# VHH binders against q9p7d3: the designs that were tried, part 12

Target 1, 295 residues: q9p7d3
Amino acid sequence: MSVITQAQEIPTVAANPDFNYEGDPIIIQLCDRDTVFELSRDQLLGLPESILMCLFPRGLLLDYEIQECQLTQRPLIFQTADFDPSLLQYILNYFQMAENRTANDEIALSPPPPSFPGKCGIILLKEDIEFFILPPISPTTNIAIEVSPNDLLKLKQRVAQRLLQQKKIFDCLHLENSTSEGSAEKNLVRMLCYSGFHEDDEWKRRIQEPHRACITSVTLTNLDFSADQGPVSDPEYFPVYHKLLLFWQKPARKCWWDSSTSITYNGIEFATWVRRVWTLELAVLGANTYETAAV
Below, E stands for the ipSAE of ESMFold2; O stands for the ipSAE of OpenDDE; V2 stands for 0.75 times the mean of E and O plus 0.25 times the DockQ between their complexes.

## First folded at step 1 (VHH)

Design s10 (framework vhh_6fv0_2)
Fold by ESMFold2-Fast, scan of step 1:
Structure s10 (fold): chain B 295 residues (1-295), chain A 124 residues (1-124)
Amino acid sequence: as target 1 above (295 residues)
Amino acid sequence: QVQLQESGGGLVQPGGSLRLSCAASGFTFSSYAMYWVRQAPEKGLEWVSTISYSGGSTYYKDSVKGRFTVSRDNAKNTLYLQMNSLKPEDAAQYYCAREDLYPWGEYTSDFDPRGQGTQVTVSS
């Protein structure tokens, strides 16, 4: 969903004159962490929708939050859901660098495509992994082998390490096993590679929660408009940014189960079910403003 | 270390009331939205209610709307669930959880409770 509606109660407390609610930066405090980030309204609303949904799972109604701060005489400090600070810093740094490059690229006389002139496109690819360890069924008792909580924790840690060692973005699509050149997986990889990724690219940030059997991976790249020319020899090629624009108002999502992973522990083989969720989003710098964006 | 301790459960007759409490420690309670979830005997985990970090927004499962009220006291690091007009269908082990739970999906079955929960029994 690209629109978030949240029911709220507005206190009747008068505004605090000590704060400039129009000019002061928004401070976001990550859940249960000492880390805070200071953002302008444009920086906050310019973040990918998928990231804003992670930070504000109940929605961010910016007008309401500012009004709530004014009425409750609170500073502009917004509490977020739990999020890894290194992941958020990576994303913020990437957008800052891309914004600076966009101005320099214009000075270099590189013409942007007519559909968003003077803008820089950023592709965010996010992977959420949730994995489940399946104890084998005993052939003698026909009952699953019982694993102690301590051994289960060690198994989860080993599975997480194994998954983290799979550095390349596209390895999980098992393209080598596809017999069709027109498969959905091969088309997705081709689209992403024409957009700015390389087939050998690795995830730029990976965060694991060994206790919860979850891993979040993120990578970002600048949309490569030069690739719009495509291979001259491919009559089926169409500009990749047009395909991305069909989905960019809402993050495109792909969800699948990967049962190809197993791990051996104390001489016993445990199957691992991995649920992978890919979120693909095109962010166009300067597209989100205070008046036009709400998540 | 995140710790949650639920209390206030018990045996009540249909139509009765109970107030559940969840004492939180090991994290900045006022920075997190909180959930109430329940697990009936031989059933999966079920999301019941959510409250925002400030207490300004509350959400409820359709079957408990108008009967249950979630609230919080950030000064005491305590979450509450006021349960009125209890039905036999409400009988379950009740747990509180931080917002990192997947309340609307199949993933609630992978819930990692930090406390033992509190048992609610509704019987005539």
Scores: ipSAE 0.000, ipTM 0.107, lowest interface PAE 19.7, mean pLDDT 70

Design s11 (framework vhh_6fv0_2)
Fold by ESMFold2-Fast, scan of step 1:
Structure s11 (fold): chain B 295 residues (1-295), chain A 124 residues (1-124)
Amino acid sequence: as target 1 above (295 residues)
Amino acid sequence: QVQLQESGGGLVQPGGSLRLSCAASGFTFSSYAMYWVRQAPEKGLEWVSTISGSGGSTYYKDSVKGRFTVSRDNAKNTLYLQMNSLKPEDAAQYYCAKRYSWGTTYLSPEFDYRGQGTQVTVSS
């Protein structure tokens, strides 16, 4: 684990150990670009760790900030790092819907493993794409062909549009090119399908940043811990499935380079290289995260 | 002013033991959870252990569980880390650290204040 260190004295406000945050619900305002989100303390703390790290890459001492704002009579407004508001809205809406289901329909709840008794699970799958456009080398000058900023932006838009044509989650794993049924890619798909995904599922939110040659995609699914559900009851696979789900309590990352492709623009052929990063995480509703959270 | 001073590091053989100490001053020691963090050459800072203000709760990095024991003496304002069965991968600069308060919830590991550290070397 990486930590952020600050070699400063603890502020006098934060030195009051007797301050009690018990009482009325605390409402927090998150300023994410031009969007303000209102969340309870519990809603904020319930977000996946991978998302919280994107919002607060240097960390956030939440209860200290709450105490400081209350003592100085300031509103609880926290500035986030550069994170797309529509992705955050999708995640917040999904978690709210999941909480409402668990509160209103107990029949829909599958019992979690003994390590999470009475809790509902949500699997987050996030993909970050970064792509690179390589200009060809001129045969006459043996130097790379230079592209104007306007033409480069149009090239980035075309590459992004082509990448977005692969709508299904698992298209990027090129399962048709696998030489073995026991390949790592096929096993990953199997585990995700045991967790609640289907092989034909499409990404739920995809954000394109053409100026940065980036695409961020997110999908969430409800985890089913039921042992009576088909493949989950298979003794060969159940221990591996269970162990992988426990590992996903910490954000797990898979990073790889995708196959290069070529695009033609104004009669010139450009090669494209794609870097993909998958983040997989199991968020357990109502669970305390990282050390001893306030109960 | 808050001050944290580590000691007890040194050179030890694999399988050996060391006991680190951290002398704290400038704050009400028993009211704060305390942390041990370390940094090996060419690696980032990593959390090793946490102990509550009262000493009633302790937490450890998976790779040190069963080998390291954190403790504190609130009467002496001193934090300890007993390190047994030391491995070459435990070689690092060890730091004593604290956050704002024991009850403070945060979204990722961070530290408000840390000491200057004590070096642990594990060599044959």
Scores: ipSAE 0.000, ipTM 0.115, lowest interface PAE 17.5, mean pLDDT 72

Design s12 (framework vhh_6fv0_2)
Fold by ESMFold2-Fast, scan of step 1:
Structure s12 (fold): chain B 295 residues (1-295), chain A 124 residues (1-124)
Amino acid sequence: as target 1 above (295 residues)
Amino acid sequence: QVQLQESGGGLVQPGGSLRLSCAASGFTFSSYAMYWVRQAPEKGLEWVSTISGSGGSTYYKDSVKGRFTVSRDNAKNTLYLQMNSLKPEDAAQYYCARGYRLYWQSTPYYFDYRGQGTQVTVSS
């Protein structure tokens, strides 16, 4: 098979004496809605790909943009796509705390496996909930009941509030409906729990989007290597992270509909259809990097 | 002016070890991620390893993981590559490069300066 050589120069502009300011840190300002975040270049590059895709859906040639701004004497300010600033703040704080802990040998996290040398692995779970309110059909007119804009807003707020009260990560998998220990849902929970989550864990951050019928939830944990001993070929000690890599080779999505949600408003029952999307990603602290072969 | 100078290459038997060094000058070394790249005879340029500006994050080509270790001394403006358990397929001209990183899996690594290289030969 073909192998990609990934040490390629992308020609952009010639360097000049003022290309990089000596003694000055490379600080980037991200404008996320009404909030400005200051990040170092390495902090931004260390974010999970799933988050970077949310912030820059069309991609970003980061160091090209940095070079252009420095050559043109412009501030390093980048506008993000629509993403909740409080979720971004949570993610940045988590990575900062994890980095500080791995730097301290006395309270260091489990050593990274050979496949992730130099830093501990992080597993990120993101959930996007989109909800749709279905007005009932009037028995007298045989037409859907019309809802005023004010009442629709109140309905959306009540649906969001009800969904936000469901705190546990794994409640949405309806494990009570699985009769065997080997069900797909139970196997997923088992795999995630072996990797650092606990069955009763709650979402660390859950936010309703202000202008959309949607909720975004995020949780992060340090990858637990205590169950991983020896190479993948060792049948006695099969690495858990290898199973995760086979299952979720890169950011992987699971999408399903939750039909159990309904809401009553002013004595009328409204059906609510909930679409859930899970995104699972293994990330390494620092720059997100991997080598792939072209097919 | 940016300058990168590699050293430490040589001839070694399979299973042997070499330590490569790269002396950097003309820029704030700790502000840049650094790369080790190599080019074997009749092959294209191949990425080997990356280290972040702080030294806190390191990354490796799959075929060298566990055998090679990249490190840096920001006080001395020097980049290192410790190469253990060398194999014939590791024989190449090794370069250090001042690197830029692109977003997304499909984007290639960008580097703006590369040294003149140091030759590594693995022979029995």
Scores: ipSAE 0.000, ipTM 0.133, lowest interface PAE 14.0, mean pLDDT 68

Design s13 (framework vhh_6fv0_2; at its last look DockQ between E and O 0.02; V2 from the best seeds 0.00; counts 0 for: pae E 22.5 > 2, unsure alone 64.5 < 65, placed apart)
Fold by ESMFold2, look of step 2:
Structure s13 (fold): chain B 295 residues (1-295), chain A 125 residues (1-125)
Amino acid sequence: as target 1 above (295 residues)
Amino acid sequence: QVQLQESGGGLVQPGGSLRLSCAASGFTFSSYWMYWVRQAPEKGLEWVSTISGSGGSTYYKDSVKGRFTVSRDNAKNTLYLQMNSLKPEDAAQYYCAKVTTYYEVSGTEYTFDYRGQGTQVTVSS
């Protein structure tokens, strides 16, 4: 059984498909820490489900809120959950650029096949790290060895720097330690490499939260269809993009502890324990219909 | 009063096996993550293995992966470490330790509440 799982869930942001908003697009302000982002209703609804879950972990009744703001003459502004604004900016910019290309009908070098349910696919990969440092125990006092506040701060920064320098997207999955070619992780990475990734690809954004022992990494990449140009007449052909459609609006997550790393400071070895969450989701732009048969 | 008592150490040949035990009392054992740590002669204290309160999650230092197995029996308040394919570098005093199962992640602060006197593992040549 695979350690990467999916679940059918209710959409994080609820919208009323029957509502029609006359005139100009509805503009929404998202307040994320000290940054305000402006986007349309459709731009918000077009974000990957895994990102909407980060922004609105308790959900959002979007069209109800729009109507309430119109009736009460309040500004249309929402407070997001704590999410790094630089990551949100990267994501919003990427989707805006992709939307512009799709709206202008620009021809891609690797166009989607007719059976693909949209004009463009975008693959989201995300890693969330929480790390922990354990002071060693003195054998004579039977308690943790005291570390000065200044030394502890230096140790935390040294661990964070080491983790930040591990920039390769797929190395955290420990593929070199697997003895099975059929492992879920190996199959997933193979599929992604057919779809536009390389084994040595690095995270496009990788940041540390300054007040937490947390690192977040995000990469967005266009789905490459060049490997899926199989024979038209072969009825048993199964293109790689069909497998990726399983993750359309249904993010897959792997959660595990990686306690294999240690660090030496002032001659003392400290254990470094790392909890990782690795996320894959496919976004489809220009989708004409929702395809449930692939799930 | 929290008490931890390690046992099961001894002298083995390279490639041999030992099973360490840690008897716990004075606290609700199943609520706490438990740790194995070791100290070799003239070396610092080294983390070896960790197990969650339920026993559902286990963690190992790289040098012992595939050779050591941590487990617990919450009904008997006992922590175990099965050590197979022992090497000379595994020779050390082994301790079990108790840590509070939740920590505030923003500070990256951990403590070992208690550990025992240890049990000696010696690997002959």
Scores: ipSAE 0.000, ipTM 0.100, lowest interface PAE 22.5, mean pLDDT 75
Fold by ESMFold2-Fast, scan of step 1:
Structure s13 (fold): chain B 295 residues (1-295), chain A 125 residues (1-125)
Amino acid sequence: as target 1 above (295 residues)
Amino acid sequence: QVQLQESGGGLVQPGGSLRLSCAASGFTFSSYWMYWVRQAPEKGLEWVSTISGSGGSTYYKDSVKGRFTVSRDNAKNTLYLQMNSLKPEDAAQYYCAKVTTYYEVSGTEYTFDYRGQGTQVTVSS
């Protein structure tokens, strides 16, 4: 993501004797939770892109925030989007151990530490939504009804607000209306459920883009959640890691059109077309590898 | 619509104590980190203390640690700064501040700082 920046040219500023913004921790609070995390700059910027997108969906301008805190002489504190604290702690511990191992070892291909099994992974499901509003044709003039750019933006914002009310991840796939038991949609949901998603899971975070009149939705899970969430008599439920690697061999980008909504404005009904794009990413942790694989 | 109003300042002798208050309105007070900052004549703004929305985490400028205590009453939308063992160097206009954090739904306000009009603290014999 180009919106996440690691460096920005800033003027030279004298160090605060009460705060060392390069040595003192960056403080992050997950949404409105009581606990805080204290990270070094290197720890924060070393997080996988998928995690940074979940924590900072609008991007992270770290150098800008440091400059603002230096100007006002206050600690660097970020309040992020909501995230599982135990999962974040696990990720931070993993990367700390991986960094220590790489720094001390002559061979980068050393196996992962025993406390971090090689089958652990993080799955990011991202939904990008774009709205199209089709003005109806006047029955008297046979010409499309004229809508100002400002009014069109307002109409798109209303559609976005309505779509934000759809909380469940899989509702947009209309599984109950599928005519095939082996449909691509049902297979996708089944594979995601094997990876720790539940059919009733809700989007963890959704933001409406104020200037683009669309929403971006993201959610996150980990592979460890599969161990106790399925029927114990199903032998296919337990070997999750290999099934996910097989499913995620190629980039998986699903695009479809959702025309299930319409809006009225000044007594006129406008057809809405919503382009929905799902992008699946897997970050596998283990064997000194913490790379993201787009699927 | 965000409003912050400080009070409790005054004249005190070295070694004395004061308790500052900040009444907040126009936002969900318990969801935001709050800051105390000060500005002495001929000096820039100095950060003094910070408290998390729940009150569970507090941070202090090194020169005030052990002497100042920040606290909050979320039921009353009020922020406090208890100042003990005041020194001449503590004399300043004290401000309650809110920094709009990244979590804001509006998004456009996360870069804005809101401050009250301040309350004057004078330390002299």
Scores: ipSAE 0.012, ipTM 0.425, lowest interface PAE 8.1, mean pLDDT 68
Fold by OpenDDE, look of step 2:
Structure s13 (fold): chain B 295 residues (1-295), chain A 125 residues (1-125)
Amino acid sequence: as target 1 above (295 residues)
Amino acid sequence: QVQLQESGGGLVQPGGSLRLSCAASGFTFSSYWMYWVRQAPEKGLEWVSTISGSGGSTYYKDSVKGRFTVSRDNAKNTLYLQMNSLKPEDAAQYYCAKVTTYYEVSGTEYTFDYRGQGTQVTVSS
C-alpha cells in the first residue's frame, strides 16, 4: 500500500529583519557532518524544501552572530546540519550548473510554465530506504534462528550493500508485473518520464546513512517535456505538467513496503522488509515564494 | 585473539567415517554460529554445515545431508562434524569457521572472520 503524504511545511525561517541583505550576499558556512560548505544565503534558500527540511529540521536559525569573513570581507553565518555531504555537494553543484545554464538561456523550460516564464525547473527525486531483517524460523525447531548481534550487523551490512547496488530508480516499482495501465506506479513513472526522467535512469547518488539501516538516494533532473512525442500525441501532457507544478515547494511523499531484498546465506533465508519513501519536489530557479502566491 | 583448531581428519575408504573437532577460543563461542567449510583441490571454498550458537538449528549442504552431522559442546568450546558414508567427493581440507559476512545465494564467495588451519580428509579406496 502506497500512501502519498504531503511533506510537512518547513518552518518558515523567519528572516532576521536585521539582516541587511542589501549588497553582497551573506555567506553561510554550513558545517555538515564535519564537512564545511560555503554558500550564499540565496543558494541555501534556493534549495528544495525537502532538502532544507533534512538540513534544518527545526528551521533555519538565521539569528546567529554574523561574523565578518576575514577572507571575503563578507558577513559569515555559521550553520550546522546533519545530511550526507556527498548528497549535498551533488545538489549544490547541480543547482549551480543549472543557474549557469539558465543565465545563458540554455535551459529554458519548453514550453515555459505559465507561471514562470523563462525559469528553469529542477525536479528532485529522493528515496529513503529503511530496512529491517527479520529472524527466520528454523524449519526443524519452529523457533526463530538465533543470530548473534555481530552477525546481524553483518547481515544488515549485506542488505545495505545490495541496496546500494540497486541503482535503477524504477526497478523497485515492479512495473513489469503491473497489468493495469492505470496503476499508481505506472502513472508515477509516466509523470516522471514526461518530466525528464527515463525509465532506465539510475540514482545519481546513493549512500548508506551512518550507523543506520537506511539508504538515501537522490537524483535531480531538469524539467523537460521534450522527451515526449509532443503535446499533440498525448492528451495527458498538460495534465502531467500541471501535476508537477503542484510539487513546487511542496514536496510529495510516497511510502510503501517491499520484501525484495531478502538474503539467503547457507540455505537460510532472511526476510528483509524495506520501507521506501520517495520524495518528489519541483524547484524553480529564480522563483521566489512570493511569486507562487500569484498563481 | 580468536583461535580455531581443527582435528580429526585422515585417510578413510569410501563408506568410512570420520569425526572432526574444532577447538575454539578467544570469543564467546556459544554466541556465534559456527561453520564447517571445505576446500577440495582446484575447487573453491564451500560451506558444508552450520550450527547455531545454542545448537538448536543446524543446516547442511545438500550433498552431505543425511551423512554429516554437526554438533557443538559449548562448555568445551568445541565444534564437531560427524562424517559418515564418506565419498571420494568429500575429500578436502576441512575448516572450522566463524562467519561474520553473509552472502546471497549467488554463491560466489564465503567470507569468514576466522578459520583454523584445517584438517585434511582423504577418501580413497
Scores: ipSAE 0.012, ipTM 0.235, lowest interface PAE 8.9, mean pLDDT 77
ESMFold2 (binder alone), look of step 2: mean pLDDT 78; pTM 0.791

Design s14 (framework vhh_6fv0_2)
Fold by ESMFold2-Fast, scan of step 1:
Structure s14 (fold): chain B 295 residues (1-295), chain A 126 residues (1-126)
Amino acid sequence: as target 1 above (295 residues)
Amino acid sequence: QVQLQESGGGLVQPGGSLRLSCAASGFTFSSYAMYWVRQAPEKGLEWVSTISGSGGSTYYKDSVKGRFTVSRDNAKNTLYLQMNSLKPEDAAQYYCAKEVTIEYGDSTYEVYFDYRGQGTQVTVSS
C-alpha cells in the first residue's frame, strides 16, 4: 500500500548503494509534467495493458531498468508518455480499493474459473472521444463558413457539454437501430452485462481535455467468478464465460463514427463529427489465494 | 439496400465536356439531398456539388462554379453532373453520395460517406 500524490517537484535523488529495489516504491513521472506517482512493483504490473501501453508506448523492461538504476544508484523514476493525471489517479485508487477489499476478506469465496484459479478480476471499459466541428457550406458563397478561434473554442465547449451529459455507457451504441438479436452491438452488450455491467450503468468518470475536442470516460467493475461455478450443466453458458475471459486477456478495441449531433451558434447550425474508441481490458489480481478446492 | 451506380466518365481533352450519371435505388430518392465528390490520385476526397431533394437548391465548390451543373430526375431516380470547360485539375474518380461527413481540422477537409457507389473515372489530358 502506497500513498499516491501529485508532487510539485521531483523527489530527492537516492545515492545509496544499499537501496532495496524489492521493497522501495517505483516512481513514475508523467511526460512534461511535475506530477509523479509512487507505485509498488505489484501495483504497476497489475495495471490494465491498455493503460500500460498508453504510459509506456515503447514498452518498459522493468527488470532491466531496476538493475540499471541499482547499478547507477539513481532513484527508481521512470518517464511516461503524456497522460491525464486525474484519470490515472482514479484508476490507481480503484485498484487499491479492490486490492484492499480482497486482502481483508476473511470468508471463503466461490471457486474461480479454471483459467484464473485463486484470483479476482477487474474489467476496465474506457471510451476515448475525439470530435470535430463541421462548418457549413454557405448557400451563397459555396465556401465553408469561417469560424474564429474564440468561437470555435465556444463551440467545442458546447459539444463537450452535451457529450458529457450522456451518462449511460450503452447509449452510444444506438441498440434501437439493430434488427437482429445476434448483432455485434447486442453481443457486446450481453458480454459486458454477463461480466458485471448493467444496462443502466453510468460512466464513473468523464473528463474533457482543456481547449481540446477530446473526452475520456472510464468505468470499472469486478468479475463475478461465482456465476461460472455451480450446478449449471449448459455447455453454451460455460464456454461463453470462458471465451469472455480469453477475449479480454488483452486490450480489445471498437471504433466508430457518430454524426448525429448538431449545435446552433449565433443562428448557424454546425454539424459535429464524433470519433469514439472503446477499449476493454481485463486485469487479474494476483495477491489472493483461495483454498476452496475439495480433495 | 441503398445502391448508387455512377457512369459517364472517360478521357477528354482540356476544354472538353462530360456528363456523369448516378442511378440510385433502395431509398426515397426525392426526399434526400445528393452529393458529388471526387478523389484525385494521392489526394483525399473533395466535395464538388450538392443538390436538394426537390432540385430547387444547388451548391458548388468555387473552383467548378460556372463550369459544372448538377441536376436530378426524381422520376428516374437519377442524379447528373454536367461538366464543361474541363481542366487537368478536374481529373479524378467521381462518386455520388447520399450522406456526406466532412472533417474540419486542417486546411483541407476530409470527406467521408455513409453511402456511395464504385465511382466513375474522369481523365483530362493534353
Scores: ipSAE 0.000, ipTM 0.095, lowest interface PAE 21.2, mean pLDDT 67

Design s15 (framework vhh_6fv0_2)
Fold by ESMFold2-Fast, scan of step 1:
Structure s15 (fold): chain B 295 residues (1-295), chain A 121 residues (1-121)
Amino acid sequence: as target 1 above (295 residues)
Amino acid sequence: QVQLQESGGGLVQPGGSLRLSCAASGFTFSSYAMYWVRQAPEKGLEWVSTISGSGGSTYYKDSVKGRFTVSRDNAKNTLYLQMNSLKPEDAAQYYCAKGEWYPDLYSFDYRGQGTQVTVSS
């Protein structure tokens, strides 16, 4: 039934007849660091699988935990793993806004596609950056130059600022001098631009960890179903919308190393190795594989 | 590890019907969306249908909507495609695939060999 796990597999569990309330939502409190989020069960289960795995890396059988709390008269309070509260708030606000618009038919978020009537898709793109500063090798002694802890902190701050200046989501991709990897990156950009992103889009939320050399960036967009109409001149066009359905509750990840960044500090050039992890997922409002839905 | 075996293809006349099946192994079948794609001679891969892991959501290429029905039996790890009112344009090699990411818009790695559908008088 309803399961949150670190794995992308959703096991089948026994139905709980007392869990199914007529019209009224079950309210859950999530404790994320020092922030408490109040969500309905349906709002929590509607989140992208990639986010649920971040919140509950050890897994959570949500319906079983709810039933146990109700049987033992415990409050519905669940502790999350260490996840930035501002990122969670951005995601929750985006999904709630999209659900409200869909329910009220106030504004069409996406054109209704013939192959996907009455549903709204949301694409999540998340980038996790970890960076490492390589010590320069002395040409005289052929050994690494020692850097003081204070200078290392300043170096890390400069690298972080350089990376944060790449404000557009596609700035990190090497589209020039394309090998087979460059071709793959161009196809990814093309797919995402056909799906609702624009080449000039900027990250909507970015968090720099104060004590680690890492940055997390997130952006969400409404899936543009009209994007599955490719140009007539492209004979090999595959309908992008339908390919993205494969990422529904099945996040795709791409990890690569970027050595293109260097910084100069006190007259010395430092090379930087950046590990980038992209997570891409499609969420479809009203569709849920965690339970049998009539709609 | 992942294995997909398609079957059920054959020769039919226009307006005829065929039921394709895909036997899956090597992964937790009910956890993955599955899809049918086809390739006619000298043409690129064409998406036909998708079904969610639970079977609760189905999607179709516009040209086959109302004629084709995708379904699955998670207890048997089997995916199906019921094809009715077949047209000559439906003639192709049909493949089933697990939800996989590919950077190329027209490239997929298939574990199955596919099943051939021919529509002619």
Scores: ipSAE 0.000, ipTM 0.117, lowest interface PAE 17.2, mean pLDDT 71

Design s16 (framework vhh_6fv0_2)
Fold by ESMFold2-Fast, scan of step 1:
Structure s16 (fold): chain B 295 residues (1-295), chain A 122 residues (1-122)
Amino acid sequence: as target 1 above (295 residues)
Amino acid sequence: QVQLQESGGGLVQPGGSLRLSCAASGFTFSDYYMYWVRQAPEKGLEWVSTISGSGGSTYYKDSVKGRFTVSRDNAKNTLYLQMNSLKPEDAAQYYCAKSELWDYIPEGFDIRGQGTQVTVSS
């Protein structure tokens, strides 16, 4: 489930149009900046899930919030997480114009890459973590060790805290365990670093979802095409921008399992399995300059 | 110097079985996700299966799930695809692939070998 999925699954939203707000803008205020943005309902809900999760890490039940504001007569102002106002304005402008900027996807096997339309752009990187705690089988009873619901919640909270302590984007790839500099994980990191990330970059926003054993993390960077010079001696090298063109219309996904963590409960070691899904989304607009509005 | 060589294809009757192999060289095999992809006549490349570097995670196209099993032997630098209960729609040229982008279903594949042909007919 996502923020958008949660809001859309409320029966009263689908069954009762009186929950929709008509004519008035929605005001969002960036945390600790006093900066405000005015959006229509359609503009807000049209943003990609990765952006909405960054802005509203605790979720946004839009129809519920509108009803609460109307009942309590408080202003319709939603607080967001900390975010760069210039990047948000660029994203809003981009998605308002996205329909006029789309291109067809192509399967790249061996041909030279197609020309990239421009150098300005934003890479959105989202990580979804789902974690599972596996009780061991008792050697005496040959039955899985039972954990009370309250203790299971405590164990999940401890696992979440350990995962949240890994602040750097690339810590989860365990690059130190690879024996080759040409590993797939190291190549992904190299490509992302050529695109504008740095190896020591941290997630901009990271939250544990309250209803599930899930953590959602997001980060953004501006595209830097100048760094991708490629190795002169490698005829099979595809520039990073060519690979990013596949993300132009379709987010690229990376999925893997991580079992490197365990947790102890009452002197017994429980295995922890983590499913990680990375979504890479490219938003590009203009030719050589970001399109931003003065605020 | 990446080289991939597929083998094990052939003619089989519906419901039959085949085991495909892919011999890899020129890279650290155990560090890469490996893929099986296929191409039927007049069709595009179709992803079939994925296996992680350690072999601990496997993924399958819905239409082959429960019938196909991917595995690997990192000591021999060899990838395998066990195909059971073969159907006419499984007939295709099968390729193993490595992607520069790590994913369980990558956006594109680098095909190096000639593949191995699987024909299902009676």
Scores: ipSAE 0.000, ipTM 0.206, lowest interface PAE 15.4, mean pLDDT 67

